VHH binders against Probable cyclic pyranopterin monophosphate synthase (moaC). Designs and how they scored, part 9

Target 1, 244 residues: Probable cyclic pyranopterin monophosphate synthase (moaC), of Pyrobaculum aerophilum (q8zyf8)
Amino acid sequence: MIVDISKKPDVFRYARASANADVKKCNTAVAAKAATVASRYLPFLHPLPLSATAWCKDGKFYVEGIAHWQTGVEMDVLFGVLVGLLGSGAVKIENLRVEIKQKQTTPPIIENVNTSEAPITREGDLVASAYGRMKVVNLDIVKNPVEKGHPIYAAQTAAALNAKRLCELLGGPCPSVQHFKIEIITSDSVEVRTFIKARDITPAPEALFSAGVALLTIWDMIKKYEKDENGQYPYTYISELHLD

## First folded at step 24 (VHH)

Design o4 (from n5 with G54S)
Fold by ESMFold2 at other seeds, fold request of step 25:
Structure o4 (fold): chain B 244 residues (1-244), chain A 118 residues (1-118)
Amino acid sequence: as target 1 above (244 residues)
Amino acid sequence: EVQLVESGGGLVQPGGSLTLSCAASGFTFSEHDLAWYRQAPGKKRELVAAIYSSGWTLYMDSVKGRFTISRDNAKNSVYLQMNSLRAEDTAVYYCARDSPYDEYFDSWGQGTLVTVSS
């Protein structure tokens, strides 16, 4: 279920997300654009009129976003970081997290930063796998249905669909998916492994993307219980996401 | 002003039962999700059970089958029926309401102590 927000007021919403990755050039234009369309990819996320910016500094990639709307923007900016890093050629991403989220009655200020765009270069085999791990407060909730649905089943479905949709965000030639498999387990964290075969073009970015989407879908479905009393995520983040 | 007032705590023997109540005021009760949290000495506050405005319920594994959360929209009240109590259920129990702006619990009562004797 997409939560009923019909009674919630419009307020100015701000969030900033970041992750660590070692990339040569930062595709911040892709990140900012992806954040604005995240609701088309994360199945329980509400559409909203997001303004987003992205930048990288000292081995970290950042996306921030602002909307005057009924819902927060943290999942949108997390998605922007994920896609931006994949568009930047990242094969290992660490500490994908919400740094801060805020609501305000007056417009927040974000700078017009110079964004850059770079074509993605795909390297790798026609078979790829990826691993991801997310720290959560409430592992037990992940294993059971919540009002929105079952987090694991929703994540599996979102990952499979999104394995075919990354090129909508990145442009360029798209791999034709021939096989996709995902495993999600809950140990001391939520762990995901994706496996994908494709025709003609390596699906390595799609293996990472689908793993990231699975984790973000789970996060979105359980976020009510992951936030502290101030609406922040001090303990919830994707600690690692990498190709095998 | 949002108010949540818990009651019904006390001393109980292992295997016994208690019913906690939370009286709410200052908001449209039927439109909000409610939850019970607890905090044992020296530990972080943890979720126990939640009940949504839709009537959907959620329980942590440690209490499932022993506790029942319910709500009465006519009385603006949420309840926690606690059966088969164990020593590890000893804690201060808090009633919480979700934010009208975002998905998290932002309003809390002062708590009611439940002690399950060893």
Scores: ipSAE 0.674, ipTM 0.877, lowest interface PAE 1.7, mean pLDDT 91
Fold by ESMFold2 at other seeds, last read:
Structure o4 (fold): chain B 244 residues (1-244), chain A 118 residues (1-118)
Amino acid sequence: as target 1 above (244 residues)
Amino acid sequence: EVQLVESGGGLVQPGGSLTLSCAASGFTFSEHDLAWYRQAPGKKRELVAAIYSSGWTLYMDSVKGRFTISRDNAKNSVYLQMNSLRAEDTAVYYCARDSPYDEYFDSWGQGTLVTVSS
């Protein structure tokens, strides 16, 4: 279920997300654009009119966003970081997290830093797999239906669909997916493995993307219980996301 | 002004039962989700159970089958029926209400102590 927000007031919403990755140049334009369309890819996320900015510094990639709207923007900026890093050629991403989220009644100001559009090139085999791990407060909730639906089944569906859709965000030549498999395990964290076969073009970015989308879909569905009393995420983040 | 007042805590023997109540005021009770959290000495506060405005319930695995959350919208109250109590259930129990602006619990009571001891 997409939660009924019809009674929620508009307030100014701000969030900043970040992740660590070793990339040579950062595709900040792709990150900012991806954040503005995140609701088209994360199935339970409400659409909103987001303004987004991305930048990178010393191995860390950032996206921040602002909207005057009924819903928060943290999932959108997390998605922006994920896509931006994939568009930057990342094969290993660590500590994808919300650094801060805020709401206020006056317009905030964010700096526009969309200065890098590094082109993506694809390297790798026609068979790829990826691993992701997300730390959560409430593992029990992930394993069971919530009012929004079942987090694991939703994540499996979102990942499969998104394995075919990364090229909409990155452009360039696109793999034709021949096989997709995903496994999600709840141990002391939420772990995901994806496996993709494709024709002609390596699906390595899609393996990472689908794993990340699975974890972000789970996060979005359980976020009510992952936030602390101040509405922040001190303990919830994607600790690892990498090719196998 | 939002108020949540817990009651019903006390000393109980292992295997015993206890019902906690939370009386709410200052908001439209029927439109909000409610939860019980607990905090044992030296531990982080943890979710116990939640009940949505729709009537949906969820329970942490440690209490499922032993605890029941319920609500009475006519009395603006939420309850936690605790059966088969164990020493590990000893904690201060808090009632919480979700935010009208965002998906998280932003309003909390002062808590009621439950002690499970021989």
Scores: ipSAE 0.553, ipTM 0.824, lowest interface PAE 2.2, mean pLDDT 90
Fold by ESMFold2, last read:
Structure o4 (fold): chain B 244 residues (1-244), chain A 118 residues (1-118)
Amino acid sequence: as target 1 above (244 residues)
Amino acid sequence: EVQLVESGGGLVQPGGSLTLSCAASGFTFSEHDLAWYRQAPGKKRELVAAIYSSGWTLYMDSVKGRFTISRDNAKNSVYLQMNSLRAEDTAVYYCARDSPYDEYFDSWGQGTLVTVSS
């Protein structure tokens, strides 16, 4: 279920997300664009008129966004970081998290920074696998249905659809997916593995993307219980996301 | 002013039962989700159960089958029926209401102490 927000007021919503990755050049244009369309890829997000900015500093990739709207923007900017790093050629992403989220009655000011584009190339095997791990406060909630649906089943479906859709965000040649498999395990964290076989071009970026989408879908569905009393996420983040 | 007032805590023997109540005022009760949280000494506050405005209920695994959350919109009240109580259920129990702006619990009661001992 997409939550009913019809009675919620418009306020200015702000969030900043970040992750660590070792990339030569940062594709901040792709990140900012991806954040603005995140609701088309994460199935329970509401559409909203996001303004987003991305940058790199000291081995970290950042996306921040604002909207005057009925819902928060933290999942949108998290998605922007994920896609931006994939568009930057990352094969290992660490500590994808919400640094801060805020709401206020006056418009916030975000930095206007120059965007850049990194080269997008695809080399590698026609079979790819990825692993992701997310730390959460409430593993019991992940294992069981919530009002929005079942987090695991929703994540499996979202990942399968998104395995075929990364090219919409990155452009260029696209793999023809011949097989996709996903496994989600809940132990002391949420762990995901994806496996993709493609006909003509490596699906390695799609393996990472689908794993990230699965974790972000779970996060979105349980976020009501992951936030602290101030509406922040001190203990919830994707600690690892990498190719096998 | 949003107010949440818990009551019904006390001393009970293992295996016993207790009903907690939370009286709410200062907001449109029927439009909000309510939850019970608990905090044992030296531990972080944890979710126990939630009841949505739709009537949907959610329980943590540690209490499922033993506790029942319910609401009465006419009385602006939410309840926690606790059966088969165990020593590890000893805690201060808090009633909480979700934010009208965002998905999290932003308003809390003062708490009511439940002690389970012989």
Scores: ipSAE 0.637, ipTM 0.867, lowest interface PAE 2.0, mean pLDDT 91
Fold by ESMFold2, fold request of step 25:
Structure o4 (fold): chain B 244 residues (1-244), chain A 118 residues (1-118)
Amino acid sequence: as target 1 above (244 residues)
Amino acid sequence: EVQLVESGGGLVQPGGSLTLSCAASGFTFSEHDLAWYRQAPGKKRELVAAIYSSGWTLYMDSVKGRFTISRDNAKNSVYLQMNSLRAEDTAVYYCARDSPYDEYFDSWGQGTLVTVSS
């Protein structure tokens, strides 16, 4: 279910997300753009009029966004970081997290208005596998239905669909998916493995993307219980996301 | 001013029952989700059960089948019926209300102590 927000007031919503990755050139334009359309890819996000920017510094990739709206923007900017790093050629992403969320009555200032584009380069085999791990406050919530639906089943569905949709965000020649598998395990964390076979073009970015989308879908569905009393995520983040 | 006042805690033998109540004021009760959390000595505060404004309920695995959360919008109250109590249920139980602006619990009561012991 997409939560009923019809009674919530409009407030200026701000969030900044980041991740660590070793990339040659940051595709911050793709990241900012992806954040603005995240609700089309993460199935339970509300659409909202997001303004976003992105930058990288000292081995970290950042996306921040604002909206004057009824819902927060942290999932949108997390999605922007994921897509931006894939558009930058990342094969290993660490510590994808929300650095801060805020709400206020006056517009926040978005710094770093300059973004850059880079052509996507695809390297790898026609069979790809990825692994992701997310730390959460309450693993039992992940294993059970919540009001929005079942987090694991929703994540499996969102990942499979999104494995075919990364090119909408990145452009360029795209793999034709011939096979997709996903496994989600709740141990001391939420772990995901994806496997993709494609023809002609490596699906390595799609293996990472689908794993990341699975984890972000779970996060979005359980986020009410992941936030602390200040509305922040001190304990919830994707600790690693990488090709196998 | 948002207020949440828990009551009904006490000492109970294993296998016994207690009903916790939380009286709420200072907000439109029917529009909010409510939850019970608990904190045992030396442990992190943990979710026990939640009840949404829609009436949907959520239970942690450790209490499912033994505890029942309910709400009475006319009395601005949320309840936790605890049956088949175990020593591991010993904790301070807190009532919480979700934020009108965002999805998290921003308002908390002072808590009521439940001790399950022979």
Scores: ipSAE 0.568, ipTM 0.838, lowest interface PAE 2.3, mean pLDDT 91
Fold by ESMFold2 at other seeds, fold request of step 25:
Structure o4 (fold): chain B 244 residues (1-244), chain A 118 residues (1-118)
Amino acid sequence: as target 1 above (244 residues)
Amino acid sequence: EVQLVESGGGLVQPGGSLTLSCAASGFTFSEHDLAWYRQAPGKKRELVAAIYSSGWTLYMDSVKGRFTISRDNAKNSVYLQMNSLRAEDTAVYYCARDSPYDEYFDSWGQGTLVTVSS
């Protein structure tokens, strides 16, 4: 379910997300754009008029966003970081997390960063797999239905759809997906493995993207219980996301 | 002024039962989700059960089948019926209300102590 927000007031919403990755160029334009359309890809997000900025510093990729709206923006900026890093050629992403979220704050947009607009290179095998791991406080909630639906079933569906949609965000030729498989395991964390076969173009970025989308979909569906009393996420983050 | 006041804690033997109550004031109770959390000495505060404004409920695996959360919108109250109590249920139990602005629990009571001992 997409939560009923019809009675919620508009307030200024801010969030900043980050992740570690070793990339030569930072595709900050793609990241910022992806954040503004995240609700088209993460199925339970509300559309909102997001303004977003992205930058890299000291081995970390950042996205921040602001909206005057009825719902928070942290999932949108997390999605922006994921897509921005994939658009920057990342094959290993660590510590994808929300650094802070706030209400009533309008931070300045920082534009003094290097950018790249070149499409990613798609040389490689026509079979790809990826692994992701997310630390959560409430593993029990992941395994059971919540009011929004079942987190695992929703993640499987969102991942399958999104395996075919990354090129809408990055541009260039799209893989023709011939097979997609996802496994989600709850141990001491939430673990995801994706596997994709494609006809003509390597689906390696899509393997990472679909794994990331699965974890973000789970996160979004359980986020009410992952936040502390100050509305922050001190213990919830995607610890690793990489090709196999 | 948002207030959440827990009551009903006490000493109970293993296998016993106890009912916790939380009286709420200062907000439109029927429009909010409520939860019970607990914190054992030296441990993190953890979710026990939640009840949505819609009446939907969820429970952590450790209490499922033994605890029942309920609400009475006419009395602005949320309850936790605890049956088949175990030593590991010993904790301070807190009532919480979700934020009117965001999806998290932003308002908390002072807690009521439940001790399961023998």
Scores: ipSAE 0.623, ipTM 0.859, lowest interface PAE 2.0, mean pLDDT 90

Design o4 (from n5 with G54S)
Fold by ESMFold2, fold request of step 25:
Structure o4 (fold): chain B 244 residues (1-244), chain A 118 residues (1-118)
Amino acid sequence: as target 1 above (244 residues)
Amino acid sequence: EVQLVESGGGLVQPGGSLTLSCAASGFTFSEHDLAWYRQAPGKKRELVAAIYSSGWTLYMDSVKGRFTISRDNAKNSVYLQMNSLRAEDTAVYYCARDSPYDEYFDSWGQGTLVTVSS
């Protein structure tokens, strides 16, 4: 279910997101592309005409984006960082967060970059498990239905569906997923664990992706209450996302 | 000019009841989501309850079953009925309206103090 935004005015929307990861080569073209199609993968995210740019610096990966539209672009650029890092070979991602979001009268300047291709090695029947943790202000809201639905049930559904879709973003062969399991626990934070069995190639990126999608789905469904009175996220971020 | 004015706070004994009101002006009330937040001394402001323009309501677990949020679009007002009050409910209560541009609460009243004490 996607809430009606038809009465919201168009304004220039800007956001920049980042995460820490040790990557030798930055797949910035994949990151920028992924940001532009994030709404195909986050179930309640409204489509918008995004312009996106990505870069790496000093152990961090960045994506920024702008749109003249009725909704913000922070979830789109967060998604871009996640996919860009996985496409860059990252197996540990820390501190995935929105650095800033804003509305402006004058558009910020951003750039796109190109993508390159790489072969994928087939390994046969393989398993992977991943863990993710997200800091939130409103754990009670996560545990209960909101107007958009139930955050945990929506996240479980989104993760299961999207475990098969990462390869579409990366431009490579898709693992033949034979089994998928997800567990979401609300302790002092939101914790997720995914397990995937695939026949032909390692599902490690898909285990990470599905865990990340689950957390981003929860974030998107509760974001009205996570933002402060200036529309910023001072306390909400994915603190870690890694393989077991 | 958006204005939100809370009233109805005061001193109440534990187990008692109190109704807060928020009078709104300067915007199309029926098209907005409204919320009550509270802030106890030394704590961050926290959500208590929200009511959407659709009529959907949301309550934090700490107040669920004891508090009721409601709205009267004809009077441009939102209310918080508080029953079975506890000392932990002592706080300044704030009325908030969501942004017309984004999903967050950007307009706030000055607050009304609720004290629950014997």
Scores: ipSAE 0.239, ipTM 0.738, lowest interface PAE 5.1, mean pLDDT 86
Fold by ESMFold2 at other seeds, fold request of step 25:
Structure o4 (fold): chain B 244 residues (1-244), chain A 118 residues (1-118)
Amino acid sequence: as target 1 above (244 residues)
Amino acid sequence: EVQLVESGGGLVQPGGSLTLSCAASGFTFSEHDLAWYRQAPGKKRELVAAIYSSGWTLYMDSVKGRFTISRDNAKNSVYLQMNSLRAEDTAVYYCARDSPYDEYFDSWGQGTLVTVSS
C-alpha cells in the first residue's frame, strides 16, 4: 500500500544521504536526476517535486534534496546515492545512510554541480551476483506483514522489476535479462543476494541495483519503526553492497 | 497540547492478565496510528504492538497470540489486552502517537509499570 497522505500538511522537507565508495569520477548528475524520479522505482514512495544536489568529498558520495510536500525525501535521496554510485562505476558501496532529515521554514539553495549523462562503461561477465546487508532496529517487523504489505515479498518483486530498469536511469544499452534470482534472509541484519544472467552485456550494475532496491524497499516499508523520536535513523543503514 | 495518559499497570502473576488503557487528547484521534512500546530496566524501548487509523494491527513476535491492541475512537482511547503474562513482559509500557508530518512516533505518554512476578 502507498500510505494515505491526503491529510498531511505541506512543509519544506530536507534530507541528506551518503555512502562510502572508491570511484574514479562521481556521476553527480545521474544521482540528482535519479533522486527526482525515485518514486517510479521504489514502489511505495509518493511522487513529489524534489530539488536535488549531489557531490563527492573525502571518499563519500552525497545527495541532498528538498521539497515542499506532504512526505519526507530521505528515501528519494538514498536512491539518488545508490544510482549515482552505480553511474560512477562503483562495485562496492558501504554505509549508505541518511545523514539527517528535517523540516525547514525556508529552502536552502540547491545547485547542480556536474553534468555526466554519458552511459557507464560496463565491465564483467554475462552472469553477475551481488550481496547487500542492512542494519535495522526491528527484524521482527521485516519478517511479518505490515499495513503496507509484506516487506520481504514486496522487496523481491521490486528487485525483479528493477533489475530490468537501471538503464532507464543510466542510459545506454540494457542487458537482456534471461534469469533473475533473489534471496533475502534475516539474521542479525537483513541480507540480500541477487543473481542475474543476461544475454548481451554484463548485468553487474543490475545485480547491485536490484540488491539495493530490495533493501531500500524494506527500509521504506518499515521506516515508521526505524526512526527515533526525532525522526532520525541513528541505527538503520545499508552497511555494505557489493559484487560477489 | 497532545496528551497521552496510560493506566492499568500493576503487579500480576505469571500466566495472568492485565488491560492497559491510554486516554488521548489534543489531536484528532481517529486520524492517527497508535502504538504500545515497552522498556525493561536497563534496556532500550521496544515496539510491542501498533494499531493503525484503518484498524490494521501489528504485533512483535514475542507477544503475538498473547496481546491484543484495540482502539475506541469515540473514547479517544487505545488499549492493550495482555494475557498469559511472562516475567519477560515486565516493563514500563508507553503509549505513542504517530506524527502528523512524518511516519514515526513523535508523541509519548509517561508510561505505566507492569510487573510480572510470583
Scores: ipSAE 0.626, ipTM 0.859, lowest interface PAE 2.0, mean pLDDT 90
Fold by ESMFold2, fold request of step 25:
Structure o4 (fold): chain B 244 residues (1-244), chain A 118 residues (1-118)
Amino acid sequence: as target 1 above (244 residues)
Amino acid sequence: EVQLVESGGGLVQPGGSLTLSCAASGFTFSEHDLAWYRQAPGKKRELVAAIYSSGWTLYMDSVKGRFTISRDNAKNSVYLQMNSLRAEDTAVYYCARDSPYDEYFDSWGQGTLVTVSS
């Protein structure tokens, strides 16, 4: 279920997300664009009119966004960071998290920075695996149905669908998926492994993307219980996301 | 303006039962999700159970089958029936209401102490 927000007021919503990754050149254009269409990919996000910017500094990739709307924008900017890093050629992403989210009655200031584009190249085998780990406060909620549905089953479905959809965001030739598997395990954290076989070109970006989408789908479905009393996420983040 | 007032805490033997209540005011109660949280000494505040405006309920594994959350919209009240109490249930129990702006619990009561001790 997509939560009923029909009675929630419009306020200015701001969020900034970041992750660490070692990339040669930051594809900030792809990140900003991906954030604006995140609700098309993360199945329980509400559509909203997001304005987003992205940049990188000191080994970190950032996306921030603003909307005057009924819902927060943190999941949208997290998605922007994920896709931006994949579009930048990242094979290892660490500490994908919400740095801050804010609500206010006046517009926040978002710097309009020049975007940059990096060439999308694909290196690797026609079989790829990825691993992701997300720290959460409420593991029990992940393992059980919530009002929105079952977080694990929703994540498996979203991941499988999205394994075929990354090239809509990055452009270029698309791998023809021949096989996809996903395993989600709850231990002290939420762990995901994806496995993809494709024809002709490597699905390595799709292995990472589908793992990230699974974790973000779970996060979105349980976020009511992950935020502290100030609406922040001090303990919830994707600590690792990398190719095997 | 939003008020949440917990009551019903006290000292109880292991295996005993206790009912907590939370009286709410200052908002349209029927439109909000409510939750019980607890905080044991030296530990983080943790979710116990939640009840949605739709009536849907959610329980943490540690209390499933022993605790029951309920609401009475006519009385603007949420309740926690606690059965088969254990020493590990000793905590200050808080009632919480979700934000009208965002999905999280932003309003909290002052808490009621539950002590489970022989």
Scores: ipSAE 0.626, ipTM 0.861, lowest interface PAE 1.9, mean pLDDT 91
Fold by ESMFold2, last read:
Structure o4 (fold): chain B 244 residues (1-244), chain A 118 residues (1-118)
Amino acid sequence: as target 1 above (244 residues)
Amino acid sequence: EVQLVESGGGLVQPGGSLTLSCAASGFTFSEHDLAWYRQAPGKKRELVAAIYSSGWTLYMDSVKGRFTISRDNAKNSVYLQMNSLRAEDTAVYYCARDSPYDEYFDSWGQGTLVTVSS
């Protein structure tokens, strides 16, 4: 279920997300664009009129966003970071997290940073696998249905669909997916493994993307219980996401 | 002014039962989700159960089958029926209401102590 927000007031919503990754060039244009369309990929997000900016500095990639709307923008900017890093050629992403959320009655100030595109290249085998781990407070909630649906089943479905859709965001040659498998395990954290075979072009970005989408879908579905009293996420983040 | 007032805590024997109540005021009760949390000494506060404005309910595995959350919109109250109590259920229990702006619990009561002891 997409939560009923029809009675929630419009306020200015701001969030900034970040992750660590070692990339040669930052594809901030892809990140900003992806954030604005995140609700088309994360199945339970509300569409909203997001303005987004992305940049990288000292091994970190950032996306921030603003909307005057009925819902927060943190999942949208997290998605922007994920896609931006994939569009930057990242094979290992660490500490994908919400740095801060804010709401206010006046427009926040977003600095305009250079928007750049990097060439999308696909190096690697026609078989790829990825691993991701997300730290959460409420593992019991992940294992059971919530009002929005079942987090694990929703994540598996979202990941399978999205394994075929990263090219919409990155452009360029697209892999023809021949096989996709996902395994989600709850231990002291939420762990995901994806495996994908493609016909002609390495699906390594898709293995990472589908793993990231699975974790973000779970996060979105349980976020009501992951936030503290101030609406922040002090304990919830994707600690690692990498190719095997 | 949002107010959440818990009551019904006390000392109870293992295997016993207890009903907690939370009286709410200062907001449109029927439009909000409510939850019970608990905090044992030296531990972080944890979710116990939630009940949505729709009536949908959620329980943590540790209490499922033993605890029942319910609400009465006419009385602006949420309840926690606790059966088959165990020593591990000893905690201060808090009633919480979700934010009108975002998906999280931003308003809390003062808590009521439940002690499960021989």
Scores: ipSAE 0.607, ipTM 0.854, lowest interface PAE 2.1, mean pLDDT 90
Fold by ESMFold2 at other seeds, last read:
Structure o4 (fold): chain B 244 residues (1-244), chain A 118 residues (1-118)
Amino acid sequence: as target 1 above (244 residues)
Amino acid sequence: EVQLVESGGGLVQPGGSLTLSCAASGFTFSEHDLAWYRQAPGKKRELVAAIYSSGWTLYMDSVKGRFTISRDNAKNSVYLQMNSLRAEDTAVYYCARDSPYDEYFDSWGQGTLVTVSS
């Protein structure tokens, strides 16, 4: 389910997320835009009027966002980092995490940072596979139903749907998906493998995207139990996400 | 002023039972989710069980079948019935209430010590 927030007050919600990746050019415009529409892709997010910006520096890619609303914005900005890196041509993403989230009664200041756009180019095989790993505190919550539903089944469904939807965010030609498979394993972490066959153009970005969406869907569904007493995520993050 | 006051801790033999209580005040109890956490010496605080305002319950695998969380909205109280206690259940047990602003537990009691030893 999408949690009932009807009694929660509006406050200014801020979050900043980041990840490490080796990319030639950062597509920060697509990252900021993707954050604003994340609720259309991560199935349990509440829609909200997000203002977002993105930048890259020293091998890290950042998205921050603010909304005056009833829910936090950390999952939206995490999604922005994921999509921005895919739009930047990343094939390996590390340490996708929430750096900080905050709430306050006065508006925080978001600097007006100039963003850049770059069209995605697609090179690779018509069969692609990806792997992702997420560190969590509460593995047995992932294995079992929570109030929002079953995290693993929800993640499988969200990934399959989203495997066909990345080009809505990036533009350009879309792969015609001929086959999609996902496996989610809980060991000392949450591990995901995706496999995609497509016609005419490589689905390599979609393999990464669907794996990332699966992990973010799980994170969103269990986040109540992953946050510390200050509402931060000191131990929850996507440690690696890469093509095989 | 949110207040959570735990009680019922003590020294118990392995295989024994205890009931922990948490008396709450300063908020609309029936609208909030409650949880029990515990912290063993030298370890991080960990979730034990949660009970939602809807009555839905969640248990960590280590305590399933042995512990039962319950709430009494008329008494503004949440309880943890602990059966078949083991040495590894030794910890300070904390009652927690979820935030009215965000999905996490932001209000905590002072804790009650449970020691399980022979």
Scores: ipSAE 0.557, ipTM 0.822, lowest interface PAE 2.2, mean pLDDT 91

